# Miniprotein binders against Ferredoxin--NADP reductase: the designs that were tried, part 31

Target 1, 346 residues: Ferredoxin--NADP reductase, of Oenococcus oeni (q04hb6)
Amino acid sequence: MDNEIFDIAIIGAGPAGLFAQFYAGLRELKTALIEATPRIGGQITALYPEKTILDVAGFLGISGRDLVNELKLQTDLVDSKTFLNSEVTNLKKIASHFEIEINHHASFLAKSVIIASGNGSFSPRKIDVPGSSEAEQSGMLTYLLPGLSEVADKDFAVVGGGNTAVDYAVELIDHDCHVSLIHRRDNFRAMESSVTKLKNSRRTNFLTPMKITGLSPKKEKLEIELQSVPDGAVKRVSVDRLIGGFGFTASSRTINQWEEFPEQFNQGFLTNEAQMTSIAGIFAIGDASIYPGKSDLIATAFGEAPTAINQAVNYFDPDRGGPQHSTSLNKKEVFKHDRIKSRYNS
Short names: E, the ipSAE of ESMFold2; O, the ipSAE of OpenDDE; V2, 0.75 times the mean of E and O plus 0.25 times the DockQ between their complexes.

## First folded at step 13 (miniprotein)

Design z1 (from w7 with K16R; at its last look DockQ between E and O 0.44; V2 from the best seeds 0.62)
Fold by ESMFold2, look of step 13:
Structure z1 (fold): chain B 346 residues (1-346), chain A 93 residues (1-93)
Amino acid sequence: as target 1 above (346 residues)
Amino acid sequence: MEVVIRVEIRKDGTKREYYYFVDSPEELRLILELLLELLEWENPEEVEIRVRADDPELAREILERLREILRELGFRNVRIEVRGNEITLRAER
């Protein structure tokens, strides 16, 4: 890194963090947005991309995926720095700044911190069968959706019986992939409309009730050994990729080891009316924050983000003034009404 | 294995930077696929990609894939600079 000093480090690239990044850009602040997974969107894109959310103001209903896309359109209009596949492994106070450690070996400084990720770090539930380590090392076994630009007509397998697996399968079908959906039971614990879509698609092959008993990466394909649950019969399939869809486990190990660890209640960080935690200069928003009367909604987080940004400025630069209405902020050409309008008309 | 990929995008007077930390070879294929997805979505006028990798053969593999990604997106004037274990690609369209 260049030993860069940011005004604000924002931890978590879910909806709250993305909106905070955008609003900070309107205030012309230098921010770092830090996300542990290789994609923005946080839990919504990892776990619930197809879920329709009814209570986001300004939308009659919006899927998690579409909400993240809309927020991305906003962040495209501001200067930004985003760190992906980047877990914050420590947070220290160094004089008047905070040092943020990424993946145990990189660090940078910020004048203030906004925690926008809730319930600690999440890791995918891993498959553990003969050959799974080799399959993962080869890149043929993953736990997140691949890049979707060049996947048409590829053969995927997805394993799992919940919303994660079903949503992965739906996304792949929507990009013209062939999908073998593997589960130990014939029924799925997932959104009924998504399961029906898979059953009606000729691109879906249901391998149920079956379990994976081994993986063998070959030069071009991954061989999957399956066992029928009722009778033990062995079946083998060959695919381009296998995606584990067992969901994610919460891990508080990394965040609980931070040197600057704010006071928590019910796994949320206690915040005051400024969204400040028990540690001056550290703020929390969205699912990361808790206070009397808190509603755990995306709509609430969208209100908390500007508050946290403006109060962070008051913390590290009290002479700066603010806040102002967005119509008076940032006079860059890209924010003029006709330029904004042309972006939506293209 | 430690790979850091920095993607700097310029479009309409706005500068956006993305950093990917890659700690394992199983992540690398996914990260490169997501980088193509990102660049398609961003549709940049100018792009700079800087890769730091400790293994020279891995660095060459990443370079070849990045050149392919830029060609797929219509960048024909790709400039490459190599300094030790760091590769910088710059492209415009």
Scores: ipSAE 0.671, ipTM 0.912, lowest interface PAE 1.1, mean pLDDT 84
Fold by OpenDDE base, look of step 13:
Structure z1 (fold): chain B 346 residues (1-346), chain A 93 residues (1-93)
Amino acid sequence: as target 1 above (346 residues)
Amino acid sequence: MEVVIRVEIRKDGTKREYYYFVDSPEELRLILELLLELLEWENPEEVEIRVRADDPELAREILERLREILRELGFRNVRIEVRGNEITLRAER
């Protein structure tokens, strides 16, 4: 990789990291956004893409996916450099810079680091629709395969479009189950052979392109309300169990292997009023940050990101001056984007 | 397997770069699918893709798949440059 020294390395492409990338771009900082997964959006994309988020300012309600899309559109207003499928395996201080190692084989240099990796919890990507909590509590909604010894001739639904959902569906049909595979697209992001196996199986029913809109646990069956993506047509199906096959978010277990390891409390890094960790020049934001009185909200992370960036600048370039208000930032270029005009003129 | 895919998109006066590190064939398939989606979403007029792979045959396979993706996306002019273990693909609509 070119001997480029970044002003800031941002670890994690969740909402906090995406907004940090944008805000750093507004300040004309050279930033690297480093994400362990092949996708942006962090836990939202992973866990709750269809969840309606109500507690983000400026939105009456926005889906997790749409929020990530809006954040991504916002980053399109600035230059960006994003490293995907890039797990930070080491963080080392080298003279006045940090070396960020990824995947044990590549490294970057940065003047400062912002950790936006979330809380590192392995959580299944949950279905968040009316009745989902009740279905989960009743055991009718799960995120793992049940014991396969008792599944013969049962009706399952699997929701998802990736390898996890397809693998679950394959395992279930191999154990003589009937499977309704629910996905919002006709195309699956899974191994073609596995998808072909499902297509060739009489035990697989494809419910595509459809989304789950509600769950109704009944005495013996789970009723799933589905909506057709193209036409909005409502369908109901009844199954013995629904399996959420969206996959899991990996905990960044590799953080414990960093040479520069900031002080942690629970699964977050202790931060001060500047969002700085115990290590000068390393900041944390969002669920990666912990301090007394913090509200664990995306909205909070959006406030923390500018703070961390501004304080990072003060750390590596104290002479650059204070944060410019957004009103002083490059007004002329931001409003030239046809994408912004089209949304306000519709 | 060590594969690095770099995608450079220039749109609306901004430069967006995406890097993918790939260590398995399974990841490669996924990343190529995600790259298609990225390019669909970005909808650039121009794109530069650089592929570095340790295996020249694999690099060629990736190149052919990328050509297909770019064709599917409506790119008409695809230029390829090979320098050692790095392939650069430039496409315009």
Scores: ipSAE 0.684, ipTM 0.906, lowest interface PAE 0.4, mean pLDDT 86
ESMFold2 (binder alone), look of step 13: mean pLDDT 81; pTM 0.817

Design z2 (from w7 with L34F; at its last look DockQ between E and O 0.52; V2 from the best seeds 0.65)
Fold by OpenDDE base, look of step 13:
Structure z2 (fold): chain B 346 residues (1-346), chain A 93 residues (1-93)
Amino acid sequence: as target 1 above (346 residues)
Amino acid sequence: MEVVIRVEIRKDGTKKEYYYFVDSPEELRLILEFLLELLEWENPEEVEIRVRADDPELAREILERLREILRELGFRNVRIEVRGNEITLRAER
């Protein structure tokens, strides 16, 4: 990798990390956003994409997915560098910089670090569509297989294209269930033998290439609205249960192997009023930060991100002038994005 | 297996870069789908993809898959440059 020294390395591409990346971009900082998973959005994308979030300022209610999308849209205003499928396996202080090791084989240099990794909880990748929260609350949407003793002759849907979804489908058909396997592609990223087993089963219905667009819990059945990926044709199917088979996000436990390991309390790092950890130049925000009186909210993380960025600048460049207020941002660039909003309403 | 995929997109004068590190063939298949999703969401007018792989055959396979992805997304004029173990794709809409 080029001998690029980042001003800030941000660890975790959840809401906190995404907003930190954007805000750092507004400050014209060279930032690396480092995410252990192949996807942006952290736990929200992974766990609660359809959860309506009510406690984020400026929104009457926003889905987890939509919030992540809005955060991504903000990053269109700034230059960004994001490293995905990149687990931070070591953090080391080298002179006045930090070396961030990724996947035991790559490294980056940064003047400061912001940990935005969340609380490291294992969580299922959730389906995010209208009615998903209601379906989950009713138990009609789950992310784990139900008890298999009572599933005989029931109609299941499984959504996903990987081993998790295929394995769930196989297990359900082995217990005399009917399974509708929903995936946005005809090809599955699963063990070929398992896919073949499903293809050879009369109990498996392939709903491919289709995406779920809505869920409607009824008294006894879950109605699933599907959209064909190639032609946009709408289909509805009714099942007893839908199982989200997108797999789980693992908490990175590799933090415990860092040479520079900040003091922890529970699953977070202890931070001061500057969002600085026990190690000077390492900050933490969002669920990765813990301090007395903290409200464990996304809204709090959005306040912490600018604080950490500003304090990081003060740490590595104390002569750099104060935070630029958003009012100083070049108004001409923000208005170009009105063209992008028209694409979400079509 | 060490594969690094770099995606560069430009939007309204900003430069966004995405890197994927891939350590297994199984991961590679997964990453290529997430890359497709990323490009679908970003919907850039121009894209540059660089692939570095230790195995030239694997690099070629990735290249062909990326060509398919770019075609599926409606990109045209896919230009390919090969320099050692690095392949660069450039495409425009």
Scores: ipSAE 0.668, ipTM 0.898, lowest interface PAE 0.5, mean pLDDT 86
Fold by ESMFold2, look of step 13:
Structure z2 (fold): chain B 346 residues (1-346), chain A 93 residues (1-93)
Amino acid sequence: as target 1 above (346 residues)
Amino acid sequence: MEVVIRVEIRKDGTKKEYYYFVDSPEELRLILEFLLELLEWENPEEVEIRVRADDPELAREILERLREILRELGFRNVRIEVRGNEITLRAER
């Protein structure tokens, strides 16, 4: 890391944070985008990448993955710094700046902060069986999709009966994996089209009605002990990895430990019309923000992001002026190239 | 072990920098898989990867994996520079 002082630290790389990063680039601001997971997209990428979203303005339905891809096309137009696998473990005021602590040891400074991570972080609902701790420590048991570039023909198990488990299984078969789908019932509480896709795939092995009773990590494989729910018959399978698909619980515990901890209600930070929290220079957008009349929508967050960016500038640099409407910007001066022309005008 | 991986990519004159903070050997394998996914997703013309690690042997193992990843993705002219506890890998396509 450089010894840089950022204009704005943006916490959370979901849709709100990505749009804030892009808009800050239009304002020629120096930002740090900080994301706790190893992947861009926040909750959408972590939880619902294939889910169709109907109420994002300008799209007649768009998947979560595709929405993040469209936001990437915007951020591709600006220089950026992004910190992944990076949990903000403390936030404190140092003179006129904020110090942002990452993973309990790394730190950098910003003149202002935008909290865009919505309800803090999400914690997965975990498997608790003999051997599960050892399996997780080995990396063979996880709760999020792995990197998908080199997973073809690997054997996965996915456990769970809801949309999370079924969505994970669909993603894995779409990347040529073999998937054993484990659930205590024969029926899944998930999108019927997704379940049908799994039933029609020769890469899917349904292990239902069964429950996991033990995990044993070996050198190359994870052994899973299964028990038939009706009669207790024991079965063992061997896979490369097991992914827990029981969904997630919202967590705000790390944020609660911050030295600069703004006033909140129902795990949202109270904000005014400037998106400023109870602490001057700290703003919140998206699900992190709460105020009278708030709707927790991506569309709302997209309006909040430029408000928060412009009000942060007013906070730390009131003489800067602006904002200009983007239609009045000299695109050559802002973007250093003209690739926008080729996407929409050619 | 603490590992910091800095990925600088360039495409069409724009620079993006990504930082991964890795605090255990167990998560490192998963992080390298996510880094491969990132490079495919970003589809850069040029990449620079800097690995800072407390353990020089671990840093070299990471470097060899990254070298393999870059060659698999079609990068050419993979260059390696070592400066103290930091290893830099540069490539383009």
Scores: ipSAE 0.710, ipTM 0.923, lowest interface PAE 0.9, mean pLDDT 84
ESMFold2 (binder alone), look of step 13: mean pLDDT 81; pTM 0.804

Design z3 (from w7 with E26K E72K; at its last look DockQ between E and O 0.45; V2 from the best seeds 0.65)
Fold by ESMFold2, look of step 13:
Structure z3 (fold): chain B 346 residues (1-346), chain A 93 residues (1-93)
Amino acid sequence: as target 1 above (346 residues)
Amino acid sequence: MEVVIRVEIRKDGTKKEYYYFVDSPKELRLILELLLELLEWENPEEVEIRVRADDPELAREILERLREILRKLGFRNVRIEVRGNEITLRAER
């Protein structure tokens, strides 16, 4: 790992990064896809997984979750390496390579870098009440949904009044959980259909208008102390888990500490027609890239990814040739995949 | 406390590798739950999980949870190798 040299390090596992990983695999390049969160899909799966996206070419509408699944299925055609829960904390040039530091601890080398995320990491907004640090340390307070295969009939609390909290609650009741939804107001600022689904479910317990005033982790349960907002009455509930649903904030602190920090405009890196930044060998795609006439669309990023990949090859290995089209690749290996056969052999 | 979990999966002749960097006990429970979700989503034919952890008690807890994950996914005859502070689990379906 720490002595491995990659052709390309791709920072960010959203749609642009996933497609770049796939295309690089078709070119038989050795890549590292690096994602700060513990799940692939980036912002699309964290913020709007169920929203229908109409402007991704080739799809007659597609949800964010389904788009990420389709991109993941493309990676089934190629070998891949993905680093999750892995924040790039420094980028340094060493001879003809770049050293990529992960979580201030590990590092590896790459011949080139593609920045496929925005200019910062995303952190959940956190609750700060007596006992919240202890609850988080115990694992009973989190800010992301858990894996959902083993949660049936467990008691969850979700706190928040926006789409994040409501989406978490909907997902939990869809997996047969009991959910106490806690908010300081009676109304939620979330998609009406989702709120209606929660109101119509006997698995949902609305604890509104109430606020959390304390958390006490016990051996197997988390005790939540609540206070009624109108009259101050105290109530205590016991749950298996509490999930904070206050959404996420951008953090740019680690990226702007990089030793190799390309020139920016606003929140994006200036790139040329090759998707190269102000630093030779560092490229940017998707929302990370800014140039005259740029549209910040997934469709645009999908065109930028192969450009950046092919130009990275031209940068570190110009005699390799390029670009490669998928129709000119060896059919013995890639086109024998069962999913491709079912689509083209009817 | 630093834990690195490497998951190598194989399906249809293709290899995918996933790495999880875990710097705090507070995130370990969530990451192991998400690892189960990942393996369900990938639906691999073969899996190798390699865990590097400096705390032997923590390594044992992670090992037991990983065995539970593999059993729930229908893997049989999980092979375990311990080499210093590194534990490797191998299984196939």
Scores: ipSAE 0.714, ipTM 0.925, lowest interface PAE 1.0, mean pLDDT 85
Fold by OpenDDE base, look of step 13:
Structure z3 (fold): chain B 346 residues (1-346), chain A 93 residues (1-93)
Amino acid sequence: as target 1 above (346 residues)
Amino acid sequence: MEVVIRVEIRKDGTKKEYYYFVDSPKELRLILELLLELLEWENPEEVEIRVRADDPELAREILERLREILRKLGFRNVRIEVRGNEITLRAER
């Protein structure tokens, strides 16, 4: 690779990294976006592209896929350089720069680094009961929402008590499905409005407090054996599909091999008010950042990205001046984009 | 297998570059599919694709697949340049 020194290397092409790339472009920074997978969009693309996101400002509701697409459209306004299928295998300081190694064989130089890699690779928490493997193999047990275009009037079961299960149940009822929501407790650890929506829906059947004890895939239906938690009473229900909504576990990243390893807490990097890690010139944003009082929201990550970019500039070029407001940025070019005009004229 | 695919697209005065590092035939197939999706979504006026491969025969195979992708997407005037182990494909709509 050419002896190109980047102003910023952004690690991770999730929502945080995509917005950071765009914002850095608005500031005319030479930026590399580095993504371990061959796909843009991070966890959204991988885990919940069909999920409606309600807690991003400016949207009444937006699918995960559409949010990623909007973020990609913003990047049409700036020059960008994205490295895909590029796992950061080492990070080291070389004089006044950082060397970012990818896939053990390629390296980039950058004046600063922003870690936007989320919490690592995510695997669903699996249901482990008799018949679970057969049900998963038949596609009657899944851990992601199916395509929602052809789910009307189908009978689903969702198991779990957190936001994942509740969100799946909400999405399914919004697409005219019937949902049996299974949880070992009567109380859900989810957004109150979503739980209230489910309680008010005639399409939602609460199977609480119950646990799944077995699965029996049949030709057209999945039979679910349930046990009442308080009294041990057995119930059987038949559905078209069961969705495991226990959420996802993050695997510990191979980040432990970096020569420059910022201080971690849980699965994130400790950051200060500048989004800077324990290592000067290395920042973290989104799920990769942890600090007291943080809200783990995409909306928070969008606030953190400009902060990290601005503070990175202050780190490597303190004389470049303060952050420019978007109102001072190239107004004339933004409105030339035919795709923007078509959306506002419809 | 070491393959690097660089895609440069130009659209509305902006330049986007995408790099793919490929280390297996399985990944290569997937990346070529994703490149089709990328180019469909980006819908650029101009595209430059550079392929560097350790095997010249593999580089040629990739080139032919990319040429087919570009044709399917309606690109015209496909130009090919070969320099050592690097092949450059340029196309316009």
Scores: ipSAE 0.712, ipTM 0.913, lowest interface PAE 0.4, mean pLDDT 87
ESMFold2 (binder alone), look of step 13: mean pLDDT 81; pTM 0.813

Design z4 (from w7 with Y20F L34M; at its last look DockQ between E and O 0.55; V2 from the best seeds 0.64)
Fold by ESMFold2, look of step 13:
Structure z4 (fold): chain B 346 residues (1-346), chain A 93 residues (1-93)
Amino acid sequence: as target 1 above (346 residues)
Amino acid sequence: MEVVIRVEIRKDGTKKEYYFFVDSPEELRLILEMLLELLEWENPEEVEIRVRADDPELAREILERLREILRELGFRNVRIEVRGNEITLRAER
């Protein structure tokens, strides 16, 4: 991919980025969708896949997972290139193009850039105890939900006292896992209905008030050393995996060290009505974008994506014809109404 | 160490390409798990996977893991081609 020249590089594969990828495909543009994590769907699929979202236009309530699945049906209609586990470590202007550096060693060119990541970087607060590095390297300690296809009846531990930990635990019991929920307090700082669901489940074991003092990966299981907070009593538990749910901190990513770094207010990039940042040819949408009157909603981001795409085309190719209504694209086989309907029935 | 895994899915005249960068051996296990998750989510009938790895022993490990992933997903006609440091798997179900 070192010789790739894209029309638009889209940074962030959450709902806004996925919709931008789809819309750019309708415009027959060559795009690169770039996501720092190994997973599509952004923060919604990582943290809250089963939460119902009420304010996405056209849906009478939709879960985060189902929203991403609907966006998949759209992206299935267009050609796409998506780069996962790919952090943009530098953004540099070279002549009339932008050079996008991935993971400090790979690069490609784009004529324009759309920043579709949220307001801040995603950085999980990590456990730092004896054995934690070894546990993470073995894959037995993680900070995001695993793939859920074959987790039934496995033993998980989740550590933390906020919504992140409680939501992880709820998702795991909903997939027939056994969950030990570890927290240094008896009370959780999380949605009461979620805590009640965990308390009513036979699959939940509350290990509170306790803190983790050590981790020992064994051949098939992770041994967790716990210490009772009030009296210091030691307990040991064996699980298949431990998930850290302490929430997130400001990223250690290199975004604020990009050579082309647009002006910000708070953690968002200031944009005009074209969704253009302070740097010509760089746009921002969704929670990455800040302007007077902005509402930080998925619905708002979905409106911003076509604006940013069409204005990017105007930036790098002002003589190209303007956008067509999508109903004018039905001459192509993949866009025929009957073929679209069949995807909903597959 | 640089490993790039390209997953190509063709459907109804369109092509979806996914690229996974693997920059260290420590993350390889996680990345292969996420690739399994992606394939399950995409639910393709046919898939092509290309792996570029400079280390022959690492390439063999990745090949064996990809075979296991494809078998777990029910793919029956796995064809494998090795050309220098590049492995191509083509599968259908």
Scores: ipSAE 0.738, ipTM 0.923, lowest interface PAE 0.9, mean pLDDT 84
Fold by OpenDDE base, look of step 13:
Structure z4 (fold): chain B 346 residues (1-346), chain A 93 residues (1-93)
Amino acid sequence: as target 1 above (346 residues)
Amino acid sequence: MEVVIRVEIRKDGTKKEYYFFVDSPEELRLILEMLLELLEWENPEEVEIRVRADDPELAREILERLREILRELGFRNVRIEVRGNEITLRAER
């Protein structure tokens, strides 16, 4: 990679990191957004894309997916560099800069670092639709396979399009279950042989391209409301159990291997009023940040991001003028995006 | 296997760059699908994709797959430049 020195390296492309990237762009900072997974949106995209979030200011309610999309749309206003499938395997101080190692073989230089990696928890990607919480509480919705000794001749649904969902479906049919495989596309991102096995099985029903829109736990069966992606047609199916096969979010296991390891409390980094960690020039925001009285909210992370960016600038360039209010940012360029409004009205 | 895919898009005067690091054939398939989704979402008028691979045959395979993706997305005038172990695709809508 070119000997490019970034002003800020942002680790994690969740809501906090995405907003930090945007805000840094508004300040004309050269930033790298580094994400361990091949996807933007962090835990929201991974765990609860369909969850209605009510506690983000300015929205009556917004889905996790839509929130990530809005954050991505903001980044259209600024130059950005995003590194995906890029796990930060080391963080090292080199003179006045930080070296960020990715996947044990690539490295970047930055003047400052913002950790926006979340809490590093490994959690299943959850289905969040009306009735999902009730279905999970009743045990009719799970994210792991049940004990396979008692599943014979039961009707399962598996939702997902990757290896996790396909593997679950294969395992269930191998134990004489009937499986309805639900995916928003006809194509699966899984081992072709496994998909072929399912296609050749009389025990597999493909519900594609469909999305789950609601769950209704009944006494003995789970009713699943489905919507066809292409035409919006509604279908209902009843199963004994639904398995969420979206996979899991990776824990940031590699953080413990960094040469520059900020002081941690629980699964986050201790931060001061400047969102700075125990290491000068390394900041943390969102679920990666811990301080007394913090509210663990996305809304809080959105407040922390500008703070960390502004304080990072003060750290590496103290002579750079104070944060310009968004009102002072060149209004003429932002309004060219009036074309974006037309996509939401169709 | 070491593959780096760089995607550059321009939108309304801004430049967005995406980098993907790929260490396995299984990851490569996933990344190419993620790239398709990314390009579908971003819906740029112009795209530049650079591929660096340690294996020239693999680089060529990736190139053909990317050409298919770009075609599927409705891009036209796909130009290909090969410089050593780096392949560049440029396409317009």
Scores: ipSAE 0.614, ipTM 0.879, lowest interface PAE 0.5, mean pLDDT 86
ESMFold2 (binder alone), look of step 13: mean pLDDT 81; pTM 0.808

